# Designs tried in a protein design chat: miniprotein binders against q9h3h3. Part 179

Target 1, 235 residues: q9h3h3
Amino acid sequence: EDGFTAEHLAAEAMAADMDPWLVFDARTTPATELDAWLAKYPPSQVTRYGDPGSPNSEPVGWIAVYGQGYSPNSGDVQGLQAAWEALQTSGRPITPGTLRQLAITHHVLSGKWLMHLAPGFKLDHAWAGIARAVVEGQLQVAKVSPRAKEGGRQVICVYTDDFTDRLGVLEADSAIRAAGIKCLLTYKPDVYTYLGIYRANRWHLCPTLYESRFQLGGSARGSRVLDRANNVELT
Key: E = the ipSAE of ESMFold2; O = the ipSAE of OpenDDE; V2 = 0.75 times the mean of E and O plus 0.25 times the DockQ between their complexes.

## First folded at step 11 (miniprotein)

Design WD21 (at its last look DockQ between E and O 0.91; V2 from the best seeds 0.69)
Fold by ESMFold2-Fast, scan of step 11:
Structure WD21 (fold): chain B 235 residues (1-235), chain A 85 residues (1-85)
Amino acid sequence: as target 1 above (235 residues)
Amino acid sequence: DREELIRRFERLVRRAEELLRRAEEALKRGDLETAEELIIYALMELKLAAWIAEELGDPELLRRVEELVRRAERLLEEVERLKRE
């Protein structure tokens, strides 16, 4: 907010994607090595730009875990961006429905559950739970941001292949909860990220499709997942 | 695709069965909080499995889910009973 623009935030995100990643790849690495890897690279201690006093001396963009069955598919992002420019100049309404159609046409279908946590034990514990769920095959892929500044929150992203597959999105939510995660989760399709749909966007769209709240007590125990686009409770 | 929905159903049921097995172990250890959490996770998996069974229109798959839901509810009742003691 102080001196940051949407362009600046997008540039920071691109830089993180381009910088080196610390990856545990379950397709090539035995699951027995995961605990040692998690101990070596706790996300609360891995620094964004490197520090001799941290686990890394060089920049790290993301810390990631790939599941055994992980097969990346980014779709046609260039075609999506061209179509987005055409949509804006067309005068057609910009709604969740029109963005969904654009994403389907260009096969940009991936999405992610997001959780934001302060650096510390709870973040590292949450990440360890997610990483184990990925390696055990309950989730496909996840990543967590490194520590960028004192007091700033870090984000854990848990990906699904297809945001239009409602059951797949909900299966991921269940697996996240079973991994011990109790905090608020929001689900964002990657198409929104590519098109720059954030909290204060000019089209006044909700930046996420789903919201998950978890509780153990009361008559509504378990996950309550709200479809923000259609204002409908799914669970 | 029917074949893919059946695979998803079996995956959810398998996960629920394992969660309930772990919940029973937690109950035997007297760890009521862990047992409660595991039962709730199992019920979440079973809710999704029920949606698939309904979509497939297969009464046998729905019966299997209902049986596991009844098992989960019985375990949850035992947790509540033990908490009162």
Scores: ipSAE 0.625, ipTM 0.874, lowest interface PAE 1.8, mean pLDDT 88
Fold by OpenDDE base, look of step 12:
Structure WD21 (fold): chain B 235 residues (1-235), chain A 85 residues (1-85)
Amino acid sequence: as target 1 above (235 residues)
Amino acid sequence: DREELIRRFERLVRRAEELLRRAEEALKRGDLETAEELIIYALMELKLAAWIAEELGDPELLRRVEELVRRAERLLEEVERLKRE
C-alpha cells in the first residue's frame, strides 16, 4: 500500500471517528441481545453514508462492541503531540524506542490488531466471532468499518490496552484466532496514528509492531507472531 | 505484577481446558476439522500459560500446563489417525 493510500485510509478513519457509531455496549445491554444486534447491523450491509436500503439511514463511522471491562482511556494525546513536535524540532534521532517512551510518558498505550476483509459473509461471520469474544470478556473492545460505496475492504480493529504489554498483545491474538479468524493480522499502536506516522514516513518507522499469521496444517500449526521491529518470531 | 500474571495464567488454563473439552466432543461427533482447530487454539493458550509459569518460576504451574499440553497432543494424534483412515 502506497504511503498516499495509508494516509488516505488514516484520514478516512479519523473522519469516521467523528461520525455516529453503532455500538453494542455489553455493560448496559444484555448479552442475549447480541445476536439480534448482529443480524440488524451486519457490517457488510451497513453503509458509511447511509445509502438507501441499508440498515442505517444516517452516516455511520464505525460499528463497535464494548466489553464489560471496557474503559476508554486515551491518555494525554495533546501532551504527546506537543512532545513529538518538540522532539522533531530538537533534531534528535527518532526511533521506535523514542516513540515507546513518549507513549509511556503520556499514557497513550492503546494498540490494535487489524484485519482487512472483503465485504460479505466472511466479514460478517468474522465480526460476529469477534463481537462474541468481546461480550464474553475475551477481548475488551472491537470495531469494524462500514461498507464503503466503492466496495473496498473493511477493517476490523481489536484493541488492547497496552501495546508495551507483549503478553497482552499475544493473548489478544490468541483470542482472535479462537474466534475463528485465520487471516493476516497486523498490530499497530495508536500512538503512531496520533502522531501521523504512516507507511513510508520520513523517519522510516514501521507503524506495524507485530504481524500474526495463522496456519492450521503442516509443520507450523497455530499463530506465528513476528516482532517487526526486531524481526523475531515471538510464538 | 505477580498476582496479575497468576490471574492471566488461570484464565489461559481455563480457556484451554474448555477448548480441549469441546475438541473431545467434536471428536465424538466425528467432526475432525473442528476438533483439530480447537486443539490448536488450546495449544496456543497453553503456550502463553507456559511462558507465564516460566516467568513466575513456579514448577507447579508449569506442570499443570505440561499435563494439558500432553492431553492436547494425544487428542491431536487421534485426529491425525482418524484423518488417515
Scores: ipSAE 0.607, ipTM 0.860, lowest interface PAE 0.8, mean pLDDT 91
Fold by ESMFold2, look of step 12:
Structure WD21 (fold): chain B 235 residues (1-235), chain A 85 residues (1-85)
Amino acid sequence: as target 1 above (235 residues)
Amino acid sequence: DREELIRRFERLVRRAEELLRRAEEALKRGDLETAEELIIYALMELKLAAWIAEELGDPELLRRVEELVRRAERLLEEVERLKRE
């Protein structure tokens, strides 16, 4: 059921957020230490709960890199959540437009490009490229999920500070591609994450604002970015 | 606000220049696939820089972008020619 699936995904995300994170913080750590840190904590080997034989003995919710200019700025998340509760009981329609207005009103404007990769060299290589882009200043902050006990794909999240700033979102896509990432990217505003609204949610909202496809060869080489809200290609 | 757009423009141009330098390096090594990819990445950055230059209405900024685009296109043509050989 959609309702059960949405609640399940929200609970899993909340648990990961509350567990310890492995962080390379460029604001306090020299860039020359990045490669050693990446070698110590490859996302394909860091386990969610600290399995035997992994580099971590304790649970890890996320592996993250903070860029030199990263300044946490989540906005009024508490007010957003309160307004969300009020909206759900109001009888007013819940639409992408009402979510956008809540995000703007409460200054919860961040969002992220997402990519899903199987554990292994491709994941670790992609993460290393993203992490370097963050430390070099092309991106501001990124995180990657650790390996789950049951296996499955892992996710890399690359953040932008304002999902309403289309140019800024496209700049991040370009920087991600320049780091060598060729897979499908989807963009999700953080408002959906903070409210626990995932793909299989009760309201049938689509949390994906943009999709980016990168073409190797052919006549239309580069990123093709689709605006899901208006069903129009931006590039 | 206008100053922020100019900062974004300069960042994109600097990134594109670095990508093109790396593409030229790859070309010198004969790594045509890497060179092609880096040129494509540079053109993506330059497309965004051009949009900013147009929004600012600054012909000097647009000229800078156009010069780099011409450089990237010549390099891509060179790579494509070498791949046919």
Scores: ipSAE 0.626, ipTM 0.873, lowest interface PAE 1.4, mean pLDDT 88
ESMFold2 (binder alone), look of step 12: mean pLDDT 88; pTM 0.870

Design WD22
Fold by ESMFold2-Fast, scan of step 11:
Structure WD22 (fold): chain B 235 residues (1-235), chain A 85 residues (1-85)
Amino acid sequence: as target 1 above (235 residues)
Amino acid sequence: DREELIRRFERLVRRAEELLRRAEEALKRGDLETAEELIIYALMMLKLAAWIAEELGDPELLRRVEELVRRAERLLEEVERLKRE
């Protein structure tokens, strides 16, 4: 959540990544099984640490769906971290451009569209739409957070393999919208997550690269994607 | 590369055609809201396909996109006409 310190957010992210994931893997599981899996594990009911009333008795870090063509590539995260420490001690400015170059050099290219929704029918419906789009091949991979013990909104993350591929980022946005998603979306490159770039960071960087707003009515229709760093509309 | 851009173009065009087909079905059922949404999704994908066609410098690919955009616009006009009724 953006209201927490960077250290707290990093610790939460690491804990979730280390805990077990509930995965529907379209590379090994027939698409016909997806609806039953979604009914068994609605994200509004799956609890982060297990609960007698939930589908899970053990902790769950993430609920994920992998597309048929999904091929994970995290890049050289260790090299990225070392280069980041060197950059901070150098005289070189820390800007979106320098972080982009660092990510390219170390092949840490993935990124994600984020949507935050309250637990309930709308979250479960949105996740089902995203999961179907992944299994049908319109999106590559997605995950959703389980319900936190303290409550609060849950996040759906829809990944693209290269945040520098603007067309690919926009294509994913279009597929998310076509899946029935109408809420605000923001796009964050994983390099920012690895380096601890969150709200109110010490370098005053915007924590996301793009923002997508969907409007069906009025004079402007469709998805409007803004490049947040340059304040330029892409669509 | 060029082959990858062509594959992405064809994927977007196929998605847009399917969305427009579903929009026509929704329109036949009198579901104007669904028809409008599907047309808007198709137009979003066609916009991206147009950018790929421009990057490839291929006037035939651009012509194909323009034809589908015209079809989408005609369907949207029909939705708007029926809403007035």
Scores: ipSAE 0.528, ipTM 0.851, lowest interface PAE 2.4, mean pLDDT 88

Design WD23
Fold by ESMFold2-Fast, scan of step 11:
Structure WD23 (fold): chain B 235 residues (1-235), chain A 85 residues (1-85)
Amino acid sequence: as target 1 above (235 residues)
Amino acid sequence: DREELIRRFERLVRRAEELLRRAEEALKRGDLETAEELIIYALMRLKLAAWIAEELGDPELLRRVEELVRRAERLLEEVERLKRE
């Protein structure tokens, strides 16, 4: 069922957020230390719950890099959750527009570009590129999931401050591409994560707002970003 | 906010200039694949900078973008020429 899947994903996300994070914080750590830190903690080798022989013996929820100018602003998540319960109880239609309005009202504006990669060299290489872009100031903040005990793909999340700021979303996309990333990217506002909007949600909403595809060949060179909700190309 | 748009424009242009400089160095080394990638990354940023200049209605900002686009297009044409050989 849809409800079961969403509840399971929300519980896993909460546990990861509450477990310890491995953080490179460019606000307090010299950029010259980044390469050694990346070598010590490759995401394909860092285990979710700790393992003898991995870089960590204890649980790790996320591996993150904070940029020099990173200033977290989660908005009013409590007010958002209360308004969401009221909206569901009201019987009013739940649409991308109503969720956008809730997010704006409660200042829950952050969002993220997502890329899913299998554990291995490609994941570690992609994460290193993203981490360098964050430390160099081309991106604000990013995190990558550790390796799950049962396998599966890992996710790199690259955050922007305001999902309603299309230019900011596109600037982040261009910086990700310039970091050497060529795979499919999808953009998800944090409001959807807080409210449990995942692939098979009961409201039949697309769980992401934008997608980005990248090509180097032919006349259609560069990034192609699509607004998925409105089926409109932005680039 | 005009001031915020100008800050974003300057960031995009500065990064595009850096990418084009690196592309020229890659081209000097005969690394056509790297040069092409860097030019495309620069053009992506210049496209966003052009949209900001158009939104602001500032002909000087648009002129600056056009100069960098011309530089990028000349480098891309050189890459295509060398690939034919």
Scores: ipSAE 0.307, ipTM 0.748, lowest interface PAE 3.9, mean pLDDT 87

Design WD24
Fold by ESMFold2-Fast, scan of step 11:
Structure WD24 (fold): chain B 235 residues (1-235), chain A 85 residues (1-85)
Amino acid sequence: as target 1 above (235 residues)
Amino acid sequence: DREELIRRFERLVRRAEELLRRAEEALKRGDLETAEELIIYALMTLKLAAWIAEELGDPELLRRVEELVRRAERLLEEVERLKRE
């Protein structure tokens, strides 16, 4: 990265979450309208802060697709944050297990598979595949970042309900691959995001639990999902 | 819990069946690369379904997965055969 701190990354994330979202909601919109919506709002062309030359004149924080069965549950984020502050004040060791337990206690269980792609055809094609998988019921919900003013890669986030449900995390990986996605994927629990824990943190915690790499050839075909903490392959 | 696992199992089986159906269509078109990819996706999906069947301890569910795995393996053999032609 180039000079961004954890504080800067957290501020950008908060701003995106607070700005308006462009949403295709399969709970209220017929699936037949998806292709037109995707054509109207390709992520490579939707601008973060609006531009008369783009599909949007106003700021857009995220472009999202909600599945028919999607039921958001954020858990008790306020209780989580209060417990985290108490833990830090207590002087007790802070470990991955400690954070996992806080997340479980406060029901802050969601997590996401992330893929980073350059703006262009491949990004738009990947997003279309993910969006169709969501509308068809193979994934629950996904979002993609708009094009930043400075340029750079955009991110597609595919959410799962429970990061402690390893099988559910792997189910989402398999659905992403079946949608035609071949790039590197990383999986992050939202608990790390709510607590502002990023790559370089004082507790040496790795917010990325899993990596997924895909290959068609060789001795192991398909997804190879690595448990980052134990350096053990799951698939 | 058990009911949730059964729903997840059925979802994965339906996904695998759809992937294999698409693979068969790709084979009919002579698109061997797409057929191979779809078969691999189906096998990945079936592996997860097998883990759920094992967790549930249900031999019938495991039998259903094994039947689809055999179908996927036959299609993969057909792809490999056509590539050698």
Scores: ipSAE 0.436, ipTM 0.811, lowest interface PAE 2.9, mean pLDDT 88

Design WD25 (at its last look DockQ between E and O 0.97; V2 from the best seeds 0.79)
Fold by OpenDDE base, look of step 12:
Structure WD25 (fold): chain B 235 residues (1-235), chain A 85 residues (1-85)
Amino acid sequence: as target 1 above (235 residues)
Amino acid sequence: DREELIRRFERLVRRAEELLRRAEEALKRGDLETAEELIIYALMALKLAAWIAEELGDPELLRRVEELVRRAERLLEEVERLKRE
């Protein structure tokens, strides 16, 4: 993906954040209603702009599930952005370590595992597995993008509270795998999104901190999580 | 911090035990593929539990994990045996 494509996808994601969300909130809705909700709003059929014949009549930015322990905390995003601008003006070197310290200082610590799937049964099945894991308390919160008019892959995002908590990141990977997800996963801190750090950025920063690959057979069974910054396997 | 690690450990252990129970049930049904997947998921949880036990320096927690790992490995060997028949 070129820089233009990454910027375009980021702009689309930001626009989607501002549109209405379809939410199942396990804090207020009985878990027994999850199956009916999943059947009503399969992500492969929910359309971004509420196309005729879709389950939604109005635009939908995201489909989301909130777990019992979910508490939204975005930290000081404005302070983070101001500090980032000051840092750029200073001419000081910018490293992944710099971004980590900025994130910690401003309490912007959320991150997410990302998976990209083609629309269809496999996507809906994957989403159902993730949604159940959230409602059962194995995961805290997840969202999936609706179907675009032009088609293309949909993204499932599974959040963790702290990208600096390596154990928490690995726990989420394990829970995603246990939900039946076998595809490639990438982990991205939200701080990179807030600062506009995408692929092919001028600082050569990789917005992906971790990569997870899953294998059932062979010498390595289970999930292999790679630290992309250090090129070290964690598992 | 210690209490949170203990809570995480206990969640991982409970998850592993449930997965292993389901794997045993899958084996009884002759569903070898499902059994194998469940065992692998259990081993993933147990690996994280082992890291927590090591971080806490608690030999009893580590022993509990090792016992469950041995159970998982025995089940996996049985699955592999049955897949070869």
Scores: ipSAE 0.784, ipTM 0.922, lowest interface PAE 0.5, mean pLDDT 92
Fold by ESMFold2-Fast, scan of step 11:
Structure WD25 (fold): chain B 235 residues (1-235), chain A 85 residues (1-85)
Amino acid sequence: as target 1 above (235 residues)
Amino acid sequence: DREELIRRFERLVRRAEELLRRAEEALKRGDLETAEELIIYALMALKLAAWIAEELGDPELLRRVEELVRRAERLLEEVERLKRE
């Protein structure tokens, strides 16, 4: 049942990647235009497949903001996938360390902080904060899903270049919090996505590497980031 | 990469300084909630900067972080004091 859901999620992800994106690209667009763009395309109102009543008449796969220094690098995904098939055939143990090594070898290093929010003002406000942090250079790139036809929560993805760079992952968490985000965040390396490893996989691997919780709670503690695999608090 | 760590340190310190400046302005306006949040964000950035300074083994960089942490803690104490009023 989880396998069926994973296949559907992979198909939806592929379709979204292939459909047009609404992009604010700070490499070519002045930062002063961001507020107008955010007002024109609030993610709670942009529909996945277009609608006369929404800001878009045509399908939109993702709404994205690219920072001035953004330079996409997916690494050698094909080499990664080939090595993964060989690993499965070899009978060698499949562990988080093994996947980490495959990702490093094939330069598939990107990862992302995820937050899931219901459509509405809080989602739009959170996205605006993230988008401003990207344009101001505190984050490199982010995207948010459009509203699905069936409804449900939308996802904001905030990318880092290298999931093995712990400080970089924590810097991104810090910047997300400074943007006003207080909800639960989870961090997932893209290697798991490219290999189709989701929750309830046959290898019992957790694709979530870190989680971040934020609480003001009468103390100046801020975010608490947990390394899920080692059960160690980093902050 | 030592040079990369130094660049990251300077970025975090710059972020903390800007957050604390904004927190001081919020305090002038009596916006205690905003001031508190900004101070906490600054402290989060400074914690990461301290870890980088320790990785680099540079006590002068750590001293710079500690100075900003003391400023942040003083502002947070002021916020807590004013909230009781």
Scores: ipSAE 0.556, ipTM 0.861, lowest interface PAE 2.1, mean pLDDT 88
Fold by ESMFold2, look of step 12:
Formats: structure tokens, sequence, C-alpha cells
Structure WD25 (fold): chain B 235 residues (1-235), chain A 85 residues (1-85)
């Protein structure tokens, strides 16, 4: 009856991470090639498993754009996972503060703004805007899921390198909005992903740290970013 | 650190300046909705730049932000005036 468990979602995410990715890497590819690449690989047409008629003949886990300044560093994920296991067996309370401290101690600080869109022109247009922002240096790295065989919504992930750096997270929100994105954004630190902590987890932790809502009208035009942990507006 | 904050400030100011330039172009061609959106994006970047200028304690950086905010506000007033016509 409940079709998705945290364990199922973690397994699907891991499988996608391990399959091949389609990558536009601005560190090695001229920016002038971006528009052709976007036209060749629209995320609404790139299939998860390489279906007939799709632009990809092989499975694709993710479609990604790396910016000129992208420097990958996941931190000490193994140490984080070991400390997490030890914490669980200790009997001590597990809180958002505990997760934050584990992430800091092990330097697993990255996080991501997320948006969910149905396959089609709106998704492809949003992705193109994000990809251009990455290549222009307004964002560091982004990825989008391919189309699944059964259909369904796809996700664009826009990464930041430190979820404790609120200014950097807000700067990324600003860049995403300037790319024309008006939908709800949610921000999840990668520590929750690496530990397999999703919605409806047994500790009742909320993996969404921030929400961003965009308004064009009224006296509070722009992004309104809510800190979900403290229930306070940042903007 | 201070050098990183200065780099972020300059990036945000450059972004705001480009957005305002594009807003002026949209105004010239009569695309009021696009102009308004670009001005709002510029103000978002300028708000973050102002926070950085305050953290740095540098009144010259804050004056640069305030001048761009005034430019953005003048453009927004013009957009709103044209929409009423």
Amino acid sequence: as target 1 above (235 residues)
Amino acid sequence: DREELIRRFERLVRRAEELLRRAEEALKRGDLETAEELIIYALMALKLAAWIAEELGDPELLRRVEELVRRAERLLEEVERLKRE
C-alpha cells in the first residue's frame, strides 16, 4: 500500500549513481558547445535505460553539467557512515543537531536545491536555464534525472558546497531564480542522502533544511526562503 | 574569509548590473513582464551583496550597492508606470 520506503528510494538512487552519466564539463569543453549538447540530450527524451528512439543507446543514471570552478569533494563519507552506525548503537538521541555535527566533523558539507517537474518542454527549458547558469559561473554543478520507462516526475539538483554557509545557499537560490525558475525549491544536505535518511524515516528527521518560494507580486517580491529546522524566514 | 567575501560581492554586483542592463533592453522593446522579472532578480542579488558589504564593514561597497538599488527602483517605477498606460 505504501509503495516507497526509505530503503527502496536509497537503492534506486544508488543504482542511478553507479550507471553512466551524460556530462557537459565546462572545465574541458568550450561554452559555445553547450546549446548543441542541450539540444542533443533533452532530459525529457534521455531515457533511464536507453530505450529505442532515445538519443542515448546506453543506460543513463544522470545528466550533469560541471561548471568551470567545480572541484568535487564529498568529504569523509566512510567515516561519516561509521560514526552514524556507532551513534545508532549508543542509545543517544538522534536530532538535526547531531546530523549537522556529524556532517561538519567528517566534512560532508555539500547539499542541493531540488525541483520536481514532469517530462516535457517545461522541464527541458528549466534544465537549459540551469545548465547555462552553471556554464556562466553563477552555479557550480547541477544534474537532472533522465526519463523513467513508466514516466513520472524528474528532478533537477543544483549543488552547493556547504549547507552551513547560508549565504552561499541563498546565492544559489538567487541564481536559480535568475535562470527563470519560479517553482517551489527544497534544499537537502547530502549528509541525509549518504545516510539513507528520507521522508518518513524512523527518527522523524526532516531532510529538507530550506524551502524557497518565489513571488512576482506584492510587497515581498522575490524568494522567500524558510529555514525548516527553526521555522524562521531567512529572506 | 575576507577575500572570499569580496569575490562573492563582486560576482553579485556583476550579476545585478547585467540583469539591469537586460531589463533596460526589455523595457526598450516593450516587454514589461520580462523587464520586471529581471529587476526583481537584480534586487535579490543586491540584497545579498548588501549583506556582504555590511559584514565586511566597508561603506564604499555599501554605497555601490545602494546606487544600483536606486537604479533598479527607478526602472521598476518606470515599468509600473508603463503598465498603467
Scores: ipSAE 0.673, ipTM 0.894, lowest interface PAE 1.4, mean pLDDT 88
ESMFold2 (binder alone), look of step 12: mean pLDDT 88; pTM 0.875

Design WD26
Fold by ESMFold2-Fast, scan of step 11:
Structure WD26 (fold): chain B 235 residues (1-235), chain A 85 residues (1-85)
Amino acid sequence: as target 1 above (235 residues)
Amino acid sequence: DREELIRRFERLVRRAEELLRRAEEALKRGDLETAEELIVYALMQLKLAAWIAEELGDPELLRRVEELVRRAERLLEEVERLKRE
């Protein structure tokens, strides 16, 4: 980490969600307008809090592309958070299984593949590829963070509806790769994000369920997806 | 659930077919690196499609995947042959 506490990271995430988003919504906007929108809002140049010298003068929390079939379903986040508080005060063991069960009970099932890239051409190129895949119906929805500070990495998030649907998670990975993405990917259920659970947490929970590595050469070619919890290769 | 799996299968197969079509065009242009990359992407889609066909217990769907895998493997062999030349 960069020295931030879990509380600070959670507060920043909430602020980004509440600030305005730049959205290309394929449900209401023709696909032919995507290239112009991507040229207007390259994520390496869009600033988190606005700058007259950037594409935005006002704060931007996220840059997002919604697919034609996108139907938001965040589940019962309030019920999830209340149950999490109760679990913490109960003294009962907090395990990946108990979090999974809370997520299922409250229908907070979405998750995302994450890729972290430095600001620059490679980030903008990767985002353009993902955005086109979303608009073409290969992926459902994606977001990319704006530039928060010089030198800091930005994140592209590619969402799936149900983190317990292993096939759906793997299908999204295959579509990300087909969009030209070769970097390391990690998959995180949104339940961890809503509860403010990050890489280093006091419960020693791993918020990352899967890793995806891609190779084009050698005897084994393509994507290798690892189940992080069980250390088992799925593909 | 069965209907959703069939929709996912058809999406993966259509994606693989388009990737292989683009790979053949890249081969015609002599762009061996792009062709290889597209074939590998197609094979990734087909692995998932095969898993769905097996879960559905449908030998016709598995046969369709196997036909496309054979096509992809033939194209990959052609790429490897041309790289040696």
Scores: ipSAE 0.445, ipTM 0.810, lowest interface PAE 3.0, mean pLDDT 87

Design WD27
Fold by ESMFold2-Fast, scan of step 11:
Structure WD27 (fold): chain B 235 residues (1-235), chain A 85 residues (1-85)
Amino acid sequence: as target 1 above (235 residues)
Amino acid sequence: DREELIRRFERLVRRAEELLRRAEEALKRGDLETAEELILYALMQLKLAAWIAEELGDPELLRRVEELVRRAERLLEEVERLKRE
């Protein structure tokens, strides 16, 4: 009944991770091939479960671009999940600080800037900009969701290595802006994704740590990044 | 880690330099809106680079940032001048 509850979002994420991905890997593929690959697989046309006439006939979970220096490190996710179960049964309070400590202990440090866009030219253009920034070494790795059968907005995820590294998070924001992205961005640590922290979670935690808004005019020209927990502007 | 901060500083400075080069080209083409956007993106990179230079306590790195900020400000003044025409 609740289509976008925590359980539904977690199930969707698991299914997408298990299904095949379309990957441009700059570690093994020349940068000159990127434009052709982007033209072949625009995210507005790639379908989640495959369709005759779309670029894919089989299911696609994610469309991803790996930078030349990309080295995946998800940390100790199993240890994180075991510690999370122990924390829940202990009766200790579950707070942003507790989750941060759990993430640090198990080296589950990655996080991502999220942007949600409707299927169409603006999504494909934004993805192309992000993909070029990744291949050029300005960002490390990114992925975009395929078009769902039911429709709705698609998400671009731009990853950073360490959500506790504020400067690294801000550096990624500045690179996203320099790639021509003007829409609202929110930043979510992967530990929240692994532990099922989505909107309306039972612990009443904000599901994102930072919010970025971009303005070209006025006294506040440029990117404005807000720390959601403390309501303080970082830029 | 000092080495990591220096690597980040150099990335931000290099990014700012490229953005300012592209802004100069846009300005020569008469594309004032693109030039303005690129200058603002460069200033965003330089703000972060200044924070790193301050954290490292390195006045030479800060001076490098200040030089690029001055260049960005001169280009922005030129954009504003041309918009008035």
Scores: ipSAE 0.271, ipTM 0.713, lowest interface PAE 4.6, mean pLDDT 86

